# VHH binders against Probable endonuclease 4 (nfo): the designs that were tried, part 26

Target 1, 285 residues: Probable endonuclease 4 (nfo), of Persephonella marina (c0qri1)
Amino acid sequence: MVKIGAHVSSSKSLDLVFDRGREIGADTIQFFLSSPRSWHWKERSDEEKELFIQKRRETGISPVIAHSSYLFNLASSDPVLRKKSINGVIRELKLCEELKIDYYVIHAGKSKGLKESEAVKNIIDSVKEIFSKVKLKHTFFLYETLAGQKGEIGKTTDELAQLMEPFKKENTGVCVDTCHIYSAGYKINDEEGFYSYRSELSKKIGLENVKVIHCNDSKTPFNSKRDRHEHIGEGSIGYKGFEFFLNDEYFRRLPFILETPKTADWDIKNMERLRRLIRTAPVAQ
Below, E stands for the ipSAE of ESMFold2; O stands for the ipSAE of OpenDDE; V2 stands for 0.75 times the mean of E and O plus 0.25 times the DockQ between their complexes.

## First folded at step 13 (VHH; framework vhh_7zox_3)

Design m06 (at its last look DockQ between E and O 0.66; V2 from the best seeds 0.00; counts 0 for: pae O 4.5 > 2, grease 25.1 > 24.2)
Fold by OpenDDE, look of step 13:
Structure m06 (fold): chain B 285 residues (1-285), chain A 124 residues (1-124)
Amino acid sequence: as target 1 above (285 residues)
Amino acid sequence: DVQLVESGGGLVQPGGSLRLSCVASGFTFSDHWMGWVRQAPGKGLEWVSDISSGGSTGYADSVKGRFAISRDNAKNTLYLQMNRLKPEDTAVYYCAKEPYYDSLTGYLEYFDYAGQGTQVTVSS
């Protein structure tokens, strides 16, 4: 069975993400551990943590995914920002591990005027420091594919391969965002482009290292280098692009997370749209 | 203890105006994003507006051009000037600490605390 879910609010209390997931009929969920635009960290009570664990058991929602703060830049040449980012990731990962969250998704960083090689090096160094202070036993650290805005690192499979190479023995992987890779120039909305990208992932990253699919259409056209999510089938990717992922023998085993605009009952609608694209038998390579 | 106390709500006719206030205590107000969210009958929480510590503002499309958020850090007070009110603006309005609205998801992703709210009713 293909697991389909959505990003849900973690407002007020983390345990409520399961209630909100259930309300929309989600199989899997994603949420922020704290405000994604604040450096302030909220300590969670033991009661809240216990409720989180309890509700997870009761609802059966799985896997559970946390998304990192948008403020973090592990590539930053600013030592203050870089250190803050590292420490922020450490705190979030520790909480993930404590709550046994399955995946932690992060935007690796932005070059902000640095050479790409320098930015990559900074990210690697940052992650080394992070893993020196956090031992992941349950949670996987996932680099998200990026659209390529303003010097983003992770917009190509080559970049991701470089980032992952030093950490093959760690719980690391990749989250593929359909909008982002489409915007970055991977033509996933046709068969040739999809299989080309799949092959590239297999070769450079390893398919087994892809753990989550962010399933978003795009408001902007192909190769726009913009990050603008759209409802499934309403954007420039179209249903076909998602059908390829949902029916692929490997990708169909992964959680599909909607990060589409939250209006009315669109989460339910988008989930239904995705479910309708699922065939009984997967497509073999 | 964090406290957010809203005031200024009431009953107004369509096209009318209200000004909401929120007095914050129990934290360093000036260091945090503040905002307004609302909940209409039978609906979920909806992001209305927010303002950074530095004064950067955001607005939901539904209120853009009609509402104006502001803050007085010296008074630990958040404001929402609501003009040209519509029946669909009827809701309980809450002052929120560290709200985040993601334009990509169109979703109120997070807030730490909210007040008890103030009722705004727009009706002829």
Scores: ipSAE 0.021, ipTM 0.440, lowest interface PAE 4.5, mean pLDDT 92
Fold by ESMFold2, look of step 13:
Structure m06 (fold): chain B 285 residues (1-285), chain A 124 residues (1-124)
Amino acid sequence: as target 1 above (285 residues)
Amino acid sequence: DVQLVESGGGLVQPGGSLRLSCVASGFTFSDHWMGWVRQAPGKGLEWVSDISSGGSTGYADSVKGRFAISRDNAKNTLYLQMNRLKPEDTAVYYCAKEPYYDSLTGYLEYFDYAGQGTQVTVSS
């Protein structure tokens, strides 16, 4: 069965993500470990951690995904920002390991005036430092594909391949966001474009290194270089692009996480829309 | 222990005003984003307003121009001045530490802590 879910609120206490996932009928969930716009870290009590583990077991919601703070920039040439970012990622990964969170999704970095090659080198150096301080036994560290806004690193498969190359023996991989890659110039909503992208992923990254799909339509046109998520079928990608992913022999085995706008019951509606696109086998008589 | 204690709620007629207060303790108040979130009966939590450590403010479209958030870092106190109140503003109002929300919808994606809340009722 295809695992479909959404980003849910982690307000107040982390264990509540399971209650919130259950309320919307999610198979899988994603959430923040801390405020994504703050450098401050909330220490979690043993009671909260125990409740998290218990509710994960009771609800059966899996895989479980954490998204990094948006403040982190592992590419930064500002030594204060870079050090804070590295320390922030270390803290989040240590909590992920303690809670056995399956995937940690991060935006690799922004060049901020640097040459892209130097930004990539800085990210690699930052991740080397992170892995010198954290050994991942359960959690996979995932670079997210990005739309190409404002010097974002991770907009092409070549960039992701470079970021991955030094860490092939570590628990690393990629998360593919459908809105981001569409905005970055991958025409995933037609058959030729989808299979071309799939082939490129396989060749440059290794398809097995793709671990999570962020499943979002796009408010902006193809190749816009803008990151504006839309409800499934309401944007420029349309249903066909999602149908390709949901019915692919490899991608269908991955968690599909919605990050669409949270108006009314749209998480429930978008999950239903995605589920209707899954091709069913004939029912045996 | 982090504590957030709201006060200033009550019953008012449409068009009236209230000023909410939140006294904070257990953390360095001046270093944090603070905000107001609300929950109407039978509804989910929604973001109302926030203020950064540096004083930058944000408002939900439904309250913009009517509500004013402020903070007094010397008193560890967050305020919400609520003017031209409407029946749709009826809710329990919570003071939240480090809120994060979808700015298009007001959906709360995260906060560290919230208080017990103060009831605001707007009716004839």
Scores: ipSAE 0.622, ipTM 0.848, lowest interface PAE 1.9, mean pLDDT 92
ESMFold2 (binder alone), look of step 13: mean pLDDT 85; pTM 0.857

## First folded at step 15 (VHH; framework vhh_7zox_3)

Design n01 (at its last look DockQ between E and O 0.85; V2 from the best seeds 0.00; counts 0 for: pae O 9.1 > 2)
Fold by OpenDDE, look of step 15:
Structure n01 (fold): chain B 285 residues (1-285), chain A 124 residues (1-124)
Amino acid sequence: as target 1 above (285 residues)
Amino acid sequence: DVQLVESGGGLVQPGGSLRLSCVASGFTFSDHWMGWVRQAPGKGLEWVSDISSGGSTGYADSVKGRFAISRDNAKNTLYLQMNRLKPEDTAVYYCAKEPYYNPEYGYLEYFDYAGQGTQVTVSS
């Protein structure tokens, strides 16, 4: 069964993410562990953690995904910011392990004036430090594909391959965002482009290392290098781009997470739209 | 323990004004984003306004020009001046620690803590 869900609010208490997931009929959910715009960390009570675990069991929502703070930049040339980012990721990953969260999704970073090679090196060094302090047994650390905005690292499969190379023995992988890869120049909205990208993932990253699909349409045209999410079928990607993923032999096994605007009942609508695209039999490669 | 205690709610006629207060304790108030969220009957939580530690403010479109958020760090107190109140402003108003309105998603994405709330009723 294809699992479809959405990013949901984690306001007030983490356990409520399951209630919110259930409200929209989600099979899987994503959320922030703390404020995505604050460096302050919220300590969670034992009661809250237990309730989280309990509600997960009760609802059957799975897998469970945490998204990293927007403030983190593992590529930063500013040692203070890098250290803060590293420490922030460590805290979040520790909580993920404690709560048995399946996947942790992060934007690797931005070069902000650095050479790409230097930015990549900084990210690798940061992740090395992170894994020296956090041992991932349950949670996977996932690099998210990026749209290709100025300075972003992770906008190409080559960049992601470089980031992953030193950590092949660690719980690492990739989260593919459909809007981001489309904006980055991967033409996933037609059959040739989709299979080209799939092949590229297989060769450079390994399909088995793709663990999550962020399922977002794009407000901007192909190869715009912009990160602007749109409702499913309302953007420039269109239904076909999502149909290819949903019916692919491998990708259909992964969680699909909506990160689309949440006005009205759009989460429900978008989930329904995605579900309509699912075929009984997967597409053979 | 973090505590947020709201006050100042009440019944007012359309066009009237109220001033809400929130007294915070259990954390360094001055270091955090603070804000107001509200929940109308039968609706979900809605972001109203927030203010950074530095004093930067944000407002929901529905309250811009009518509401004003402020803070007194010396008193660990958050305020919301509500003018030209409308019936649609009727809700329980909550003081929130570290609220985050996600402009891309168009909803209240996160907050750490909220108080018990204060009822605001706007009716003729």
Scores: ipSAE 0.690, ipTM 0.859, lowest interface PAE 0.7, mean pLDDT 95
Fold by ESMFold2, look of step 17:
Structure n01 (fold): chain B 285 residues (1-285), chain A 124 residues (1-124)
Amino acid sequence: as target 1 above (285 residues)
Amino acid sequence: DVQLVESGGGLVQPGGSLRLSCVASGFTFSDHWMGWVRQAPGKGLEWVSDISSGGSTGYADSVKGRFAISRDNAKNTLYLQMNRLKPEDTAVYYCAKEPYYNPEYGYLEYFDYAGQGTQVTVSS
């Protein structure tokens, strides 16, 4: 019932993401549509796109999630970088729509010397331009919560609310990364802290606008403002934080995507750890 | 139209050396990151090394100090000098266009294209 999966390689051909997801026993998958460090765009053949659609149907893996390139900065005051970022997002979203990818997850931007309020304005202007050129009929455009490393926009619920506000009529939403919000100062591994965050999220952006959970432990302590993913249960969050999300009435319906280190067979191990945290209804005793 | 053709593989004893070559066509070679990935018997693809358009290099921990990647943009050719070879280096070696290895994940996240590969076997 609960959809648990991982970020997988999209090397060579996009359809192979389904083979790679099946190999690790994933219910749901995330991947890049292009190199996350290159501005060059690979045109995909009709044959590749048809294979993608076929393998999605064959494997039943769902939801399917794309992550944006790390090069994009929709907040940038550098007009060359911002235009390249906007064009890159447009190309990725158009492919998402063609392939019926369910969610497109993006880091909203970094201020890079701008005041944060100006960075928020730049992101909103960039997204307005993107939506003037792309109509999302299937895919949701999701801002990811961020850890609060220098200049990151999207570290607080208030910032996300601002980013979302102009686009209430568009297919938009939020992806919550457990490592990022823990590092940003939301104490999600504590019962009071988890429910306080849940309430804040509900009131400021609307709980229904959260569509994906990035399910990552943290190598760094609470409120560190650092983005360092760790294996489930081996970081500062521990099992308790994931247990709250996996068993929450709303969040348990969302896809949970691992972005943890992949040395050896750790995707399989981490998915097992998460699955063990899913509670069945208590029996009356 | 993109074509990557690897050569230079073979059978060598532990401690030996090989030099792999990859001739590229169908794109502007000098504009792209290039790299080597390998697949050992029964294993998945592993990132070995890459080199940016500007010549910056990266290496997997298992090959640092033993392997050297280089490129000749005038000849559209990528190279991998492999020294002090170990049995663990036995694999098919592929030339890859635009590889991306994520050090945080420890995983080869992406590449555009790869060739058919060249076999490297390190055996006593």
Scores: ipSAE 0.696, ipTM 0.878, lowest interface PAE 1.5, mean pLDDT 93
ESMFold2, look of step 15: ipSAE 0.688; ipTM 0.876
ESMFold2 (binder alone), look of step 15: mean pLDDT 86; pTM 0.866
ESMFold2 (binder alone), look of step 17: mean pLDDT 85; pTM 0.865
OpenDDE, look of step 17: ipSAE 0.007; ipTM 0.297

Design n02 (at its last look DockQ between E and O 0.86; V2 from the best seeds 0.59)
Fold by OpenDDE, look of step 15:
Structure n02 (fold): chain B 285 residues (1-285), chain A 124 residues (1-124)
Amino acid sequence: as target 1 above (285 residues)
Amino acid sequence: DVQLVESGGGLVQPGGSLRLSCVASGFTFSDHWMGWVRQAPGKGLEWVSDISSGGSTGYADSVKGRFAISRDNAKNTLYLQMNRLKPEDTAVYYCAKEPYYNPSHGYLEYFDYAGQGTQVTVSS
């Protein structure tokens, strides 16, 4: 069964993410562990953690995905910022492991004036340090594909392959964002482009290392290098782009997470739109 | 315990003004982003405005040029001056700790705490 869900608020208490997931009929959910733009870490009580685990069991929502803070930049040339980012990721991953969150999704970083090779090196070094201090047994550390905005690392499969190469023995992988890869120049909204990208993922990253699909349409045109999400079918990607993923023999096994605008009942509507695109038989390459 | 207490709401005619206040306690107010969010009848929670510890401000497009957010860290108080009010501004307004509106996603993704809210009604 294809699992469809959405990013939900973790406001007030982490356990409430399951209530909010249930309200929209989500099979899977994503949320922030703390403020995504604050360096302040919010400690969670034992009671809150226990309730989180309990509600997960009760609702059956799975998998559970945490999204990293947007403040973190593992590529930063500023040693203070990079260290803070590393420490922030460590804290978040420790909590993920404690709560048995399945996937942790992160934007690797931005070069901000560095050469790409230097930025990649910094990210690798940062992740090495992270894994030296936190051992992932349950949680997977996932690099998210990026749209290609200025300085972003992770906008190509080549970049992601470089980032992943040193960590083959670690719980690492990739989260594919449909809006981001479309904006980055992968033409997933037609059949040839989709299979081209699938093949590229298979060759450079390994399909088995793709663990999550962020399912977002794009407000901007193809190859815009912009990160602007749109409701499913309302953007420039269109239904076909999502239909290819949902019916692919491999990708259909993954969680699909909506990060689309939350107005009215659009989460429910978008989930319904995605579910309508699912066929009974998968499409083989 | 974190507490956020809003005040200043009321009934006004279109074109009128209101000034909301929020008194915070239970945390170091000066260290956090603070903001206002609102919920209109039948609609979801909407980001209105926020202000950083350093005084950097942001506004939703719908309120730019009409609303002004400010803070007094010495008083642990957040303010929202609302001018040229419109019927579509009718909502319960909440003071929020660490609100985050993501322009990429186009919605309020997070806030740590929110108060009980104050009702703002704009009607002829």
Scores: ipSAE 0.364, ipTM 0.741, lowest interface PAE 1.2, mean pLDDT 94
Fold by ESMFold2, look of step 15:
Structure n02 (fold): chain B 285 residues (1-285), chain A 124 residues (1-124)
Amino acid sequence: as target 1 above (285 residues)
Amino acid sequence: DVQLVESGGGLVQPGGSLRLSCVASGFTFSDHWMGWVRQAPGKGLEWVSDISSGGSTGYADSVKGRFAISRDNAKNTLYLQMNRLKPEDTAVYYCAKEPYYNPSHGYLEYFDYAGQGTQVTVSS
């Protein structure tokens, strides 16, 4: 069965992400471990961690995904910011391992005046330091595809391939965001465009290294280089783009996570829209 | 123990004003973003406004020009001045510690804690 879910609030206590996932009928969930715009780390009690583990077992919600803080910039040439970012990622990954969170999704970095090649080198150096301090036994570290806003590293499959190259023996991979790649110039809402992108992923990254789909429509047009999420079917991508992913032999096995506006039962409605797009033909594996 | 206590809600006619207050304890108030979120009947939580430790403010499009957020760090108190109230503003209003509204995604993605809320009703 295709695993469909949404980003849920981790407010108050981490274990509540499972209650909130069940409230909306999610198969899979994503959340922040701490504030995405504050350097303050939210300490978690042993009771909270134990309850998280218990509720993961009881609900069976899986996979479980954490998203990194937006403050982290592993590309930064500012040594204070880069050190804080590295330490922040280490802290978040250690908690992920303790809680057996399946995937940790990160925006690799922004150049902030650096040449792209230097930003990529800085990210690689940062991740080498991170992996020297954290051994990933369960959690996969995933670079997210980005829309191509100024300075973003990770907007093309070539950039992602470079970032992953030194870490082939580590638990690394990619999260594909449908809004981001559409805005970055991948025309995934027509058959030729979708299969061209799929082929590019396979050749440059390996399909097996794509682990999570962020399933978002787009308020802005194709190739806009802007990041604005919309409800499924109501944006520029439309239903066809999601139908291709949901019925692909590989991608359908991945968790699909909504990061769309949430007023008026919209998580429930968007998940229903996605589920209606799944063909009911028998699956042979 | 983080505690956020809201007050100042009530019944008001369209076009009227209310001032909400939130008294905070259990953390260093001045170090954190604070904000207001609201929940209309049968709806999810909606981000209304936030304010940084340094006083930078943000507002939802639906309230821009009508609402004003402020903080008094000496009193550990957050405020929301609500002017030209509309029936659509009817909701329970919650004070939130470390809220994060992501404009790219269009929803409130995170907060640490919220209070019990204060009811605002705009009718008649």
Scores: ipSAE 0.640, ipTM 0.855, lowest interface PAE 1.9, mean pLDDT 93
ESMFold2 (binder alone), look of step 15: mean pLDDT 84; pTM 0.855

Design n03 (at its last look DockQ between E and O 0.76; V2 from the best seeds 0.00; counts 0 for: pae O 2.9 > 2)
Fold by OpenDDE, look of step 15:
Structure n03 (fold): chain B 285 residues (1-285), chain A 124 residues (1-124)
Amino acid sequence: as target 1 above (285 residues)
Amino acid sequence: DVQLVESGGGLVQPGGSLRLSCVASGFTFSDHWMGWVRQAPGKGLEWVSDISSGGSTGYADSVKGRFAISRDNAKNTLYLQMNRLKPEDTAVYYCAKEPYYNPERGYLEYFDYAGQGTQVTVSS
């Protein structure tokens, strides 16, 4: 069965993410562990953690995904910022492991004027340091595909392959965001483009390393290099782009997370729209 | 424990004004973004306004030019001056710690709250 869910608020208490997931009928959920625009870390009480584990069991929502803070930049040439980012990721990963969160999704970073090779090196060095201090047994560390905004690292499969190469023995992988890859120049909204990208992922990353699909339409046209999410079917990607993923023999096994605008009951609508696209049999290549 | 106590709500006619207050405790108020969110009947939580530690402010398009957020760090108090109120402003207003509205996605991705909120009703 295809699991479809959405990013939900972790406001007030982490355990409430399951209540909010249930309210919208989600099979899987994503949330922030702390404020994505604050460097302050919110400590969680033992009671809160226990409730989190309990509600997960009660609701059956799975997998559970945490999204990294947007403040982190593992590529930063600023040693202070990079160190803060590393430490922030370490804290988040430790909590993920403690709560047995399945996936941790992160934007690798931005070059901010550095050469791409230097930025990649910085990210790799940062992740090495992170893994020297955090041993992941349950949680997977996932690089998210990026739209290709200025300086972003992770906008191509080549970049991701470089980032992943030193950590093949670690719990690492990739989160594919449909809006981002479309904006980055992968034409997933037609059959040829979809299979081309799938093949590229298979060859350069390994399909087995793709663990999560962020399912977002795009407000902007193909190859815009912009990160602007739209409701499913309302953007320039259209239903076919999502249908290919949902009915693919491999991708259909993954969680699909909506990060679409949260107005009215659009989470429910978007999930319904995605579910309508699911066929009884997977599409063969 | 984080505590946020809202006050200042009430019933007003269209075009009227209200001033909301929020007293915070249980954390270093001055170190955090603070803001207001609201929930109208039958609707989800909506971002209204926020203010940084340094005083940088943001507003939802629906309230720009009408609402003004401010803070007094010495008093651990957050304010929302609401002018030219409209019926569509009717909602329970909550004080929020570290609210984050993502403009690219058009929704609140994170915030913390603990208060009961204060009811604002705008009606003829």
Scores: ipSAE 0.029, ipTM 0.527, lowest interface PAE 2.9, mean pLDDT 92
Fold by ESMFold2, look of step 15:
Structure n03 (fold): chain B 285 residues (1-285), chain A 124 residues (1-124)
Amino acid sequence: as target 1 above (285 residues)
Amino acid sequence: DVQLVESGGGLVQPGGSLRLSCVASGFTFSDHWMGWVRQAPGKGLEWVSDISSGGSTGYADSVKGRFAISRDNAKNTLYLQMNRLKPEDTAVYYCAKEPYYNPERGYLEYFDYAGQGTQVTVSS
């Protein structure tokens, strides 16, 4: 069965992500552990953590994914920001391990005037420091593919391969965002383009290291270098790109997470649209 | 522990005004972004406005120029002055701790806590 879900609110109490996932019919969920634009860390009570674990078991929603704060920049040349980012990731990963969250997805960093090679080195150094303080027993640390907005590191498979190389023996991997790679110049809604990208991932990353798909359409055209999500089938990627991923022998085994605009019941609608693209769905009796 | 109590809603005619209040307790109010989110019947939550700990404000395009958010840190109170109200403004309005609307992605991505809400109805 293909696992389809969405980013859900973690407001009030973390355990409520399971109620919210169930309400929309999600097989899998993603959420923020704390405010994505605030440095204030919200300490979680033992009761809240226990409820989280209980509801995970009771609902059977799996895999469970956390997304990092947007404030973190592991590439930063500003030592204050870089140290705060490292400490923030450490705190979030420790909570992930305690709650047995399966995947932690992060934007690797932005160069902000650095050469890209220097930004990559800084990210690697930051992650080495993180892993010196946190041992991942359950959670995988995933670099997300990025759209290529100014200074973003992680827009190409070559960049991701560099970021992963020092950590082959660690729980690391990649999250592929369909909107981001389309905007970064991978023509995934074209048959030749999809299989070319798949081959590139296999060769440079290893397909087994791709662990999560962020399934988002795009409001902007191919190769725009812009990160603007759209409802499935309403954007420039269209249904064909998602059909390729959903029916691929490897990718279909991964969680598919919607990060599309949250108005009305669009999570339900978008999940239905994705499910209808699975070739075996309409013949199941 | 965290408590957010909204008040000031009601029935108003198009073109009218309302002032919403939210009294906060259980946290250091002055350290946090605060904001207003709203929900029309059968719709998802919509970000309306927020204000940083330092007083910087943001507004949804649909309310810009008509609504004004403010805070009184000495009273742990958040306000929303709503002018030139339209029927489209009809919703339950919630005071929110740490809301985040991501305009790049087009949705309210997070909030920590919200109150029980106060109903605003704009009809002739």
Scores: ipSAE 0.517, ipTM 0.805, lowest interface PAE 2.5, mean pLDDT 92
ESMFold2 (binder alone), look of step 15: mean pLDDT 85; pTM 0.860

